# VH-VL binders against Probable ATP-dependent RNA helicase DDX59 (DDX59), part 5

Target 1, 164 residues: Probable ATP-dependent RNA helicase DDX59 (DDX59), of Homo sapiens (Human) (q5t1v6r416to579)
Amino acid sequence: NVRQIILWVEDPAKKKKLFEILNDKKLFKPPVLVFVDCKLGADLLSEAVQKITGLKSISIHSEKSQIERKNILKGLLEGDYEVVVSTGVLGRGLDLISVRLVVNFDMPSSMDEYVHQIGRVGRLGQNGTAITFINNNSKRLFWDIAKRVKPTGSILPPQLLNSP

## First folded at step 6 (VH-VL)

Design t06 (from m4c with heavy chain D103S G105A; framework fv_maftivimab)
Fold by ESMFold2-Fast, scan of step 6:
Structure t06 (fold): chain C 164 residues (1-164), chain A 122 residues (1-122), chain B 106 residues (1-106)
Amino acid sequence: as target 1 above (164 residues)
Amino acid sequence: EVQLVESGGGLVQPGGSLRLSCAASGFTFDDYAMNWVRQAPGKGLEWVSTISWSGGSIYYADSVKGRFTISRDNSKNTLYLQMNSLRAEDTAVYYCAKDYFESYALWYFDLWGQGTMVTVSS
Amino acid sequence: DIQMTQSPSSLSASVGDRVTITCRASQSIRSYLNWYQQKPGKAPKLLIYAASSLQSGVPSRFSGSGSGTDFTLTISSLQPEDFATYYCQQSYRTPTFGQGTRLEIK
């Protein structure tokens, strides 16, 4: 029920690729969850999303208090935020939010984390899409990614398919 | 002409304060994160602080946290560093530096000012 | 903080020599490593970003390589204007610089 798309995106090109996705009317289904690998990146990317796309964006990470996270959850349910940039730590109430689009801006460090993140899509019978950016930094996971994604019929980048 | 010009450096007593300015021209200032990087005489480079394009995200080196305040005025294309409780070890040339990418700091400092000398003596 | 260590701290070379400078990170920084050149009394100049990308306007004799924790800057045929101090810097987290490598004329 989750369409898994793997894109080859070099680190300097990730921001531009994310904005292209958020500006694509066929892919953009708010609220969107964007996963990054550090708190600083979550804050800065959230601001960049607001600046470039005009979308209402907020960051969530371990330094956000429980009260702040509850307020963000309330805002998401009321349509105050269209994009959430997270390090993967969403907290109790936010973990219950089902979305139509997940973007793994940074490939998670494990397949368990990958599965958990894309599992945010397509809950409660909804269809959805998970887009993950990869490059040589994730090469240790290439086989596991291909094994999981190939059976879904999704397109895989040549760099991944041609790597033993 | 794409440039950064620092000013405000000088001689100050320990415990004193100084405010540095960095005037930006030739690029869209409010699209970029901005940084202060310093270099003590005869020593290497040390990152001091970063401010995002909007001013909403601010980060400091542990050595200056609680004493220095970075800020920006996008309407004037100007970056600031307010330095309080100055110590002898803050003596350095202070450089203003621009991030390479619009609206997201990856800390690839592609444009630097000429630097302004801050001397904390006595 | 992520610590960056350069080797060597200084080296002497002649015009036309091939020079290599190495940089090691205390933890994996992926490809988020930049190289700068600094001449006496001047601000640093960006040479290489993202470990191996040559900055616009920088001569092709400069090249960078590496990923993770180990990185190298190479000058294939040293020119007189290349005598300077070289710094590596990680951009994976809040920036930290190597101690610098002073390249001196032999």
Scores: ipSAE 0.047, ipTM 0.682, lowest interface PAE 6.4, mean pLDDT 87

Design t07 (from m4c with heavy chain E102D D103F; framework fv_maftivimab)
Fold by ESMFold2-Fast, scan of step 6:
Structure t07 (fold): chain C 164 residues (1-164), chain A 122 residues (1-122), chain B 106 residues (1-106)
Amino acid sequence: as target 1 above (164 residues)
Amino acid sequence: EVQLVESGGGLVQPGGSLRLSCAASGFTFDDYAMNWVRQAPGKGLEWVSTISWSGGSIYYADSVKGRFTISRDNSKNTLYLQMNSLRAEDTAVYYCAKDYFDFYGLWYFDLWGQGTMVTVSS
Amino acid sequence: DIQMTQSPSSLSASVGDRVTITCRASQSIRSYLNWYQQKPGKAPKLLIYAASSLQSGVPSRFSGSGSGTDFTLTISSLQPEDFATYYCQQSYRTPTFGQGTRLEIK
């Protein structure tokens, strides 16, 4: 039961768009899982979320030690974090956390990865939302995105629909 | 006036230490990731280190890991680079550089200091 | 590390010329490519960020294009103050710079 929203967002506008989403009371359902394509981006964006929105934010990526990841998991289960910024592959055990909002800050490089990321939403029969930012960097996936999302009734950005 | 001013460079023998400072003015220092970028005489640019706006995230080039430490004091609007175990190949002009976007560092270096020269020689 | 290669390493041009400098990444960096201008004895100056976004205060004769692995900086009508060394830099991962392109008076 995942509502898929595709937004056309140029790279310099992504941070502001994310903060708008996190401050939108209709969309914000913690914990929010935000996917980025690099480790530095995960750390820096997590800090920016905390500074700008006041939300409890943490990053998860492959450079986090096993002990750090276990401590983050414990914190998430206890409600200590409201926003989690990750590089895409979550460690085992994080699938125990119910997520109702996923933001793909960076579009994944494959549809398999896209499906895996949005699959974090709506676990255990709950409704949820997945918002994905796209621009010309994802052009090769436009057909696959449209084919998957169009049947859901969501409005797709005209830049995606009019792309050859 | 929006500016970055580096200091602390000088001549040091191999194996020695130096501490560089970068004084920021004219912008909200604690809202931006800060960077050190160096340039050896007659050579190109090499990124050295990044520290996030809060100091919570720090990154180093492989060439300086374990020897250099980046830090910041947001109350003083100052960035630091502690350089230990200096080598001849560390000889360069060291630039302090600011990230363009507040809070989310994308390594778009929009503001640079004048640089400070570090010479590692006998 | 992502390797950045510029072409040419140097070129000579005259005022009024259209100049193009290219930059190639060893892997896709999407649009995370910046261009800098550096004059002798001075710090670099940001010209273009995110492959094609002109930095505030930079003359409109400068433009950037490209995505993925191949990028171009263009100066549509070269001015005397444009003789400098130009560097590309990827920001997709920890930063790496191209070797630089020295633009000299013909």
Scores: ipSAE 0.007, ipTM 0.599, lowest interface PAE 10.0, mean pLDDT 86

Design t09 (from m04 with light chain S31R; framework fv_maftivimab)
Fold by ESMFold2-Fast, scan of step 6:
Structure t09 (fold): chain C 164 residues (1-164), chain A 122 residues (1-122), chain B 106 residues (1-106)
Amino acid sequence: as target 1 above (164 residues)
Amino acid sequence: EVQLVESGGGLVQPGGSLRLSCAASGFTFDDYAMNWVRQAPGKGLEWVSTISWSGGSIYYADSVKGRFTISRDNSKNTLYLQMNSLRAEDTAVYYCAKDYFEDYGLWYFDLWGQGTMVTVSS
Amino acid sequence: DIQMTQSPSSLSASVGDRVTITCRASQSISRYLNWYQQKPGKAPKLLIYAASSLQSGVPSRFSGSGSGTDFTLTISSLQPEDFATYYCQQSYRTPTFGQGTRLEIK
């Protein structure tokens, strides 16, 4: 089962919030999948994670070849990476990797994408957590987010509940 | 004082080469991604290239890809742009610009140098 | 490549006027939009980042709004030092700038 946590995080505060999560002994369960909406953001955030936290981090996006993605899969299976920053393009075999923590650094553009991304957590009989950052950029999805998450008992940000 | 100072601009013939430098001071240079942004006379701004804090991630505008090389030397607090196979349309003031490290999306150019003029003419 | 279009291309206004400049993206860029001010012969200066966040040291008369494809920069009570060209820039993908808006005080 997936524990769904929705956090109100303004764009400039997202990187700091991610580092807090990765430094939290109760939340951090490697490997961690971090989803972003931009390929350059994936590269740069992955480097920042390595520099600030010291964790073994790598990016995955559409400009990485099938060979590069296969090498990343091999590294993940051998324990070479603790954080993977992705635009959602994981490639064959990588989509079978189950994780215990997903961070949606950027809220996906649709609920279908959201469900797909958090579905990487809690497979193979393991419990896990999915943390999603939201702000007014995602107000179009607030009702759907609340409908999905409210029944789980998770606390929703007041900003989400007070939106039209 | 927090500043960026560009140098290396000048007049060059088409097909020629120039190397631009940007000296950074007053901040921890190796914490930030660095950029080159250019502006042709009487025209708007055009992003040229980005290099991450470590040099591990590099991006180029399509118009300069294969001709320009961005690099950095963190021990010298200096950013470089090697420009080869220069064309008349590369004529511009070239600015060195620092990213805002706190934003993972980057390309919030919060600090700029004064610029250095590159003229490509016969 | 995301195209950024500003309107108007030029604007004349009097000191004390409220001025708005608009910027439109060819596709949704969320809030990844920045505004810059450039005075003649000088480098650009960051005014607003993430659509609405005021950069430190920038006067409160400057404000930004918008999300998705439509964005505005507003200058309340225009001052003589606000004579400049204003550029929007998206940071959602590799950066692209609008063509600029020349603000003439007269």
Scores: ipSAE 0.006, ipTM 0.543, lowest interface PAE 12.9, mean pLDDT 84

Design t10 (from m4c with heavy chain S57Y; framework fv_maftivimab)
Fold by ESMFold2-Fast, scan of step 6:
Structure t10 (fold): chain C 164 residues (1-164), chain A 122 residues (1-122), chain B 106 residues (1-106)
Amino acid sequence: as target 1 above (164 residues)
Amino acid sequence: EVQLVESGGGLVQPGGSLRLSCAASGFTFDDYAMNWVRQAPGKGLEWVSTISWSGGYIYYADSVKGRFTISRDNSKNTLYLQMNSLRAEDTAVYYCAKDYFEDYGLWYFDLWGQGTMVTVSS
Amino acid sequence: DIQMTQSPSSLSASVGDRVTITCRASQSIRSYLNWYQQKPGKAPKLLIYAASSLQSGVPSRFSGSGSGTDFTLTISSLQPEDFATYYCQQSYRTPTFGQGTRLEIK
């Protein structure tokens, strides 16, 4: 039920690729969850999204209080935020929200985390898309990514297939 | 000309205060996160603080947390560092540095000021 | 904090030489490493970002490589203006710099 797209994106190109996705009328369907591996990066990237695209964006991570995270969830449901940038710590309330687009800006360190993150998409009978950026930093997971995604009919980057 | 110019450094006694300024020109100041980075005499570089383009997010090195306050005035294209409860180990050249906004390297410092010397001594 | 260690601390070289400086992180920082050049009495100048991307205006004789914990800066054919101190810096967490490598004329 979830369309899984794997893109080869070098680290310095990730920010521009994210903005291209958010400006793509076929791909962008709010609310959007963007996953990164650093809390400070989540804060700064959420501001960059707002500045460059004009979309209402905010970060969520472990150093935000439970009250702040609940307020973000309420705002997301009421349309106050279109993009949430998270380190993977969504909190109990926000974990229940279904989204139409997930972008894994940073590939998670495990397949279990990957499955958990893309599981935010396509719930309650809706179709959705999960886009994941990979590069050589994720080499250890290439086999597991290919094993999971190839059966869905999705085209995998040649860099992933040719670098076991 | 695209440049950053620091001012406000000087000699101060331990426990004293100084306010540093950084005047930006030649680029759209309110599009970029700004930083303070210091260098003690004969030593390496140490990141001190970051403020986002809007001023909505602020970060400090543990060594200065609670003593230093970073701020910006986008209408004046100026970055500030208020330094309180100064210690001998705060003696350094303080550089103003701009983040490059075009890629993921929000903490690569593509433009630096000339630096301003802060000496904490009696 | 992530610790950055450079080697060597100093080296002497002649114009035309190929020079390599290394930088090691205490934990994996992926490709979030930058290189700076600092001349005496001047501010640092960005040379390389994201381990291998050359900053605009920097001569092509400079190149960077590496990922994870081990990184290198290479100057393929040293010029007189390249004698300076070089610093690596990680951007994966709160920024930390290496101790610097002084490049001196032989």
Scores: ipSAE 0.109, ipTM 0.701, lowest interface PAE 6.0, mean pLDDT 86

Design t11 (from m4c with heavy chain T50W; framework fv_maftivimab)
Fold by ESMFold2-Fast, scan of step 6:
Structure t11 (fold): chain C 164 residues (1-164), chain A 122 residues (1-122), chain B 106 residues (1-106)
Amino acid sequence: as target 1 above (164 residues)
Amino acid sequence: EVQLVESGGGLVQPGGSLRLSCAASGFTFDDYAMNWVRQAPGKGLEWVSWISWSGGSIYYADSVKGRFTISRDNSKNTLYLQMNSLRAEDTAVYYCAKDYFEDYGLWYFDLWGQGTMVTVSS
Amino acid sequence: DIQMTQSPSSLSASVGDRVTITCRASQSIRSYLNWYQQKPGKAPKLLIYAASSLQSGVPSRFSGSGSGTDFTLTISSLQPEDFATYYCQQSYRTPTFGQGTRLEIK
């Protein structure tokens, strides 16, 4: 069972909001999987997480070689990484890692991608949390987000509900 | 006192190599990502390369991949650009520039050096 | 790469005029757009970041607006020191600049 939380976060505020979540001892259950919409963003954000929070962070995207992904998987299994920032392409072996916290730093471009990403949480019968940041860049999906999330009992941001 | 000073520019023949340096002062150099941005004579700005605060992540423009290498020495507060296999189209003023890598999506250049001229000509 | 196109490529204006320069991205870049001013023989200077945020020390006559693909830089009352070339730059992906808009005295 995945607890779905939708937060209104403007683009310049996303990084600070992520750090608040990672510093929340009730939410933080490593490894945390953070989804972004581009390779550059994954590299930038993983460096920022490591520098600001001190957490062991790494990025995974399509430009990482198979051997790099194998080394990352080995590191994850040995506790070398606490935060993984990904564009959604984890690669063989890494896509089998079960997590208890997913943060969609960028709202995916479709509801199918959204469902796929939050599906990384709550595997093997464990409870988990999926937190997704939205703002006006996702307005075309507002109805689908509300339709998907309202039945879960989660409170939706007023900006979503009051959008004309 | 906050400044970036480039050096190492000059005249070089096609196929040659040149190493640019950028000396930083007045701020904590290892807190910031650094960039190289170039401008050909009479043309616009073109981003060349980016390096994270730690040197752990590096990005290049497609036009320079495989030929240029960005690096930094945080103990010396210095940024470098090693340029190999230089072509006439690499002729430009090269600026080093500081940005805010820590603000995802706020990659902007708030401090620039004066630039150093690189001329690739026979 | 994301292509940035500025309009106009050049314009002539008089001191006191309201000047508007536009920048268009080939795809949505959200609010990740910056504006720079460059005077002949000098390095560029950051004016505006994140589409609408004024950089410290920049006069309030400069303002930015827009989101997605269409962005505008406005100078509300042109001063003699404002004659320069202006560049937009996206930071949503690997940085790309517009071709520049040269602002000349009329």
Scores: ipSAE 0.031, ipTM 0.680, lowest interface PAE 7.5, mean pLDDT 86

Design t12 (from m4c with heavy chain T50Y; framework fv_maftivimab)
Fold by ESMFold2-Fast, scan of step 6:
Structure t12 (fold): chain C 164 residues (1-164), chain A 122 residues (1-122), chain B 106 residues (1-106)
Amino acid sequence: as target 1 above (164 residues)
Amino acid sequence: EVQLVESGGGLVQPGGSLRLSCAASGFTFDDYAMNWVRQAPGKGLEWVSYISWSGGSIYYADSVKGRFTISRDNSKNTLYLQMNSLRAEDTAVYYCAKDYFEDYGLWYFDLWGQGTMVTVSS
Amino acid sequence: DIQMTQSPSSLSASVGDRVTITCRASQSIRSYLNWYQQKPGKAPKLLIYAASSLQSGVPSRFSGSGSGTDFTLTISSLQPEDFATYYCQQSYRTPTFGQGTRLEIK
């Protein structure tokens, strides 16, 4: 039971769009999990979130120990952090209770990974929202995205719909 | 006036140490990530190190990792580069450079200092 | 590290000419490419960021294009103050610069 929102966002506009989402009272429901495609991006984006929005944010990636990652996730669930920025691989196998908002800042490289990432929302019968940023870098997945999301009644970007 | 002013360069023997400083003025220093970029005589630009607005994220070029340490003092609007175990290959003009707008995701340098010359020679 | 290769390494041109400089990345960097101008004895100056965005205060004769691995800087009508060395730089990962293109008077 996940509300899936697909947004067309060019790479230089992604951080600004994320901050708009985090400042939107209807969309922002902590705890929030943000997925990026690299550890450098996770560190930099978590710092930017804290600086611009004032929200308690931290990164999770492979250079953080398993114990440190578990402590961060525990802190997220206890309200010590409101936003966690993570690489997708490190989210798999970690025991998270339901998050209310997932943002795929970078579209994952496969639909299986996409499904796994948005599956962090709506666990234990709760509803939630998954917002995914796409642009021409994800063109090979456009058909699969449309096939999965269109039946949900969600509005898809015209740029995606006009691709063969 | 928005500016960066480097200091601390000079002549040093191989294996020696130097500390560079970069004084920032005319903008809110603690809102921006800072970098060191160097240029050997007659050569191109080489990125050396990065520090985020808070000091929480720090990155180094492989060529200087383990030898150089970047730091900042936001209360003094000053960026530092501690250079240890200096080699002839470290001879360069060292520029401090401000990230344009870290909060919009790009890593580009919109403001540069005048540079300070570091010469490593016997 | 992502390697950046510029072409040509040097170029001779006359005032009024249209000049193009290219930059190739060893892997896709999306649109995370910047262009700088450096005059002898001076610090570099940012011209273009995010492949095609003109920095404030930079003359409109400068433009950038490209995405992925191939990028171009164009000067539509060369002026005397444009003779300089030009560098591309990727910002997709830790920064790397091209080797530079020297633009010289013909």
Scores: ipSAE 0.261, ipTM 0.762, lowest interface PAE 4.6, mean pLDDT 87

Design t13 (from m4c with heavy chain A33W W53G; framework fv_maftivimab)
Fold by ESMFold2-Fast, scan of step 6:
Order: C-alpha cells, then structure tokens, then sequence
Structure t13 (fold): chain C 164 residues (1-164), chain A 122 residues (1-122), chain B 106 residues (1-106)
C-alpha cells in the first residue's frame, strides 16, 4: 500500500523541498527513488543531493550505458546508494530493491506514468509513501490527480482544487 | 506461455560445427540479456556466453572464445549459438537462459529452456 | 575467475528434516549469489537471488543467507518434491557455479 501526498511546489522551490524531505527522519527510508522529467535534470539533481545532504546519490537515464545501469542496480542492492534520481528507465524486476519512498520531483506527463512511478512503492508487501510536486505546469492533469488521490484521504493543495 | 525452447543439438565429429537456436515466447525478448549455459554429462553448470537485448554487448567464457559466436534475431525472438572447432570437452546439454531484470545483465537466470544435447565424439 | 565450492557434494535426508547446504567463494562476491534447483532431466530453476531474495513462486521453506565468501541455503522442512541437485552461482563477475549438492532421500 502507497500513501499518496500531493504538494504544491513552484519550480524554484523544488530542490529545497526535496532536501527537507530527505532530511526528515519520518519520511526518509532509503533507497529513495526521485523521478524527474529529463536526463540533464537527473544528473544535476543527483549531484546536488550528494553535495548538499551528503547522501549517496546517483542518476539513471537513457544515456547511461547498459553496463552503467547494471552497476547502479548492483550498487542499490549492496546499499551503495541512498537516493536514485531517474527519468523512469530503471526497468522491471525492482522487487529486489524494496522502495518505501518515491518523490515525483516533476509530475509525469500522464496519469499512466504517474501510476507506474508510484507503483515502485509498497512492493513485497511493504507500505510506503509517494510524494508528488505539482504546480501550474501540470494543470491539465488536475482533475485526474484529484479523482485518484481524494479517495485515499490525503489533503490536496487548494491550488489544485480551485483550478477548473 | 513464457518459455524458451532450444534446438539444433546432435552428434558431431571433433573439429566440426553446429548451430543452436533458442525460440523465446511470452515476454518482450529484445528487452533482456540472453545466455547460453551448458552442463556436461554428470557434471555441473558452466556459463558459456551472454548477449544484450540490442545485441550490442557480447561476452564469452574463456573456454569458448574464438570458437563460439552468440547472436540474436529480435524480429524472430530467437537466440543463436554458432559452435565451431568443436572438442570432446564441449559435449554437454546446452541451455538457453534469460536474465531476470529487463535491460540489465545481472546473471540471475530466472527462465531456462529444456536444453539440447550436443555430443562431440569420433 | 571466481571459484565456487559447495558442501556437501551429496546429502541424504528425510521428509520433514531441516536441510542446510553451503557455498564458498574464492573471493568476496558481496551478496551476488544465487541458488538453483535442478531435478533429473530438467532445466535448473531459480530459487534465491542476491543471497537472500526469494524468487516469486518459490515456497517460503527455502531461505538463503550469507555475504562476502560464505553462503547457506536452508530448507526448513523438507518435502518430497525437494529431492534434487542444488547449485550456487556467483553473479559478481562473469558467472561461475558450484559443483552442486545432490539431495537424496534417506
């Protein structure tokens, strides 16, 4: 089971909010999967996480070679990484990597992708949390987000609820 | 049905050649690294070769380097092993095996074929 | 190449017994060890990957433990269908298998 949390976070504030989440001892359950919408963003954000928080962080995206992705997955299994920043190319079979926290740093472009990303939490019978940052860039999905998240009892941001 | 089916085994003279095939079904073949693993009669398992989903990365056991060639045809969902300069020591059941993780070759063999027997004898 | 040594080479046991088999690597392989079951005339079946992760569909009586160089496969209460040969395999480098442990009915 996944607890879904939707936060209103403007683009310039996203990094600070992510660092707050990673420093929150109640929320931080490594390894943490952080999803972003582009490969450059994945590389830069994983560097920032390592530099600012001291956590072992790495990026995974399509420009990483097959061998690089294999080594990163092995590293996750061995506890070499506490945070993985991905564009969504981790591949199937992540059952080996029990994930209790997903952060959608960028809201996915579709609800199908959103469901796929938060589905990484709570595998192997484990409960977890998925935190998604939204702002006006995702307004076309507001109705679908509200329809999916309202039944869970989570508090939705007023900006989402007041945007037709 | 998720399965791998090997074919092409048989009796061959030392120095001869054989081509093995492995037909895959029930999964997205081109997303997975594929492997050949062999087992000599009454002996244990020996990894022979691996190939990435795209075919761009290939590795061989030292015992077969220069003699065996692994390849795949993703349009036919088929894996191949071309075996040249065969030796008595190559006598074994040859298994086709799939890596567990999509797109990652971690050598966790979650799906195996039935095997095909290759006998190298004079 | 990394050499894998299994012990014992064969073991006789009865239904209901707790069975343990061991595997030793010639150098540290961290947790990159898998266990397979092979029945006569059949292909191997993955039981455990990454030293302790149970493959889907495999009964919970199977468990794996260990890290580094020493690993153990345990069957908590042996069932008739468990009589088979068991192989360990390291995945830290190009794969190498142990010689196998043949589990026979007593």
Amino acid sequence: as target 1 above (164 residues)
Amino acid sequence: EVQLVESGGGLVQPGGSLRLSCAASGFTFDDYWMNWVRQAPGKGLEWVSTISGSGGSIYYADSVKGRFTISRDNSKNTLYLQMNSLRAEDTAVYYCAKDYFEDYGLWYFDLWGQGTMVTVSS
Amino acid sequence: DIQMTQSPSSLSASVGDRVTITCRASQSIRSYLNWYQQKPGKAPKLLIYAASSLQSGVPSRFSGSGSGTDFTLTISSLQPEDFATYYCQQSYRTPTFGQGTRLEIK
Scores: ipSAE 0.000, ipTM 0.494, lowest interface PAE 14.6, mean pLDDT 84

Design t14 (from m4c with heavy chain A33Y; framework fv_maftivimab)
Fold by ESMFold2-Fast, scan of step 6:
Structure t14 (fold): chain C 164 residues (1-164), chain A 122 residues (1-122), chain B 106 residues (1-106)
Amino acid sequence: as target 1 above (164 residues)
Amino acid sequence: EVQLVESGGGLVQPGGSLRLSCAASGFTFDDYYMNWVRQAPGKGLEWVSTISWSGGSIYYADSVKGRFTISRDNSKNTLYLQMNSLRAEDTAVYYCAKDYFEDYGLWYFDLWGQGTMVTVSS
Amino acid sequence: DIQMTQSPSSLSASVGDRVTITCRASQSIRSYLNWYQQKPGKAPKLLIYAASSLQSGVPSRFSGSGSGTDFTLTISSLQPEDFATYYCQQSYRTPTFGQGTRLEIK
């Protein structure tokens, strides 16, 4: 029930590609979950989303206290945030939030984490989309990505096709 | 005319305080992250602190946490660094540097001021 | 913090030489590596960003390459104005700089 899209995006181009996705009226269904690989990245990207797109954005990572996470959850339920940038550590209550769009800004280090992150899409029986950015840094996972995504009918990037 | 001009450096005793200023001109100051980067005499570059365009996100090097405070006044196009509990090892030229986050996590310093010298000695 | 190590620490060369400076990260930083040039008494100047992108106004004789942990800055034909100290800097985490490479006249 999750449409899996794999895009070849070099590291310097990722932010611009994210903004294109957030400006796509067919894909953008707030709140959007964006996954990154570090805490600093979550904070910085959240600020960039606010500045460039005007969307209400917040970061969630391990340095957020339980009280802060509770307040973020309350705000999300009240429509105070349109984009959530996370390292994958959502915490109790926040991990129950279902979304219609997930963007893996950074490809996870394992397929187990990948499955867990895209699994945030389509809870409560809704259809949704998971978009994942890849490049040569994820080369070790290319076979596993292709094995999981090909059965869905999605087209893999030409750069992935040309890998050994 | 696109420039950064630092001021406020000088000689101070250990345990003392100084406030540095960086005046920006020729660009839209409130569109950019701003940074302080220092260089001890004859040594390499060390990043000190970053502040986001809005002031909502602030980061410090471990060596200055709890002692230095970065701030900005967008209405005056000015960046500040409040330095407290100064130590001899804080002696350095302090540069103001503009960072445009064109690409997430890139943190490249495309515009630098001339620097202001801070000397901490008895 | 991610440690950045440059080699060599100093290097002597003649005008017209091809010069290569290397930079190594203690862990993978992908392509988040920048190069700066600093002349005595002056502020640093950005030369290369994102490992291989040439900053506007920088001569084409400067080029950068690499990804992950190993990076190089190359000057294809050294000019008199290129004698300076060169620094690499990672932007994958909070910024850290290499110790610098001094490029001196032979």
Scores: ipSAE 0.010, ipTM 0.664, lowest interface PAE 8.2, mean pLDDT 86

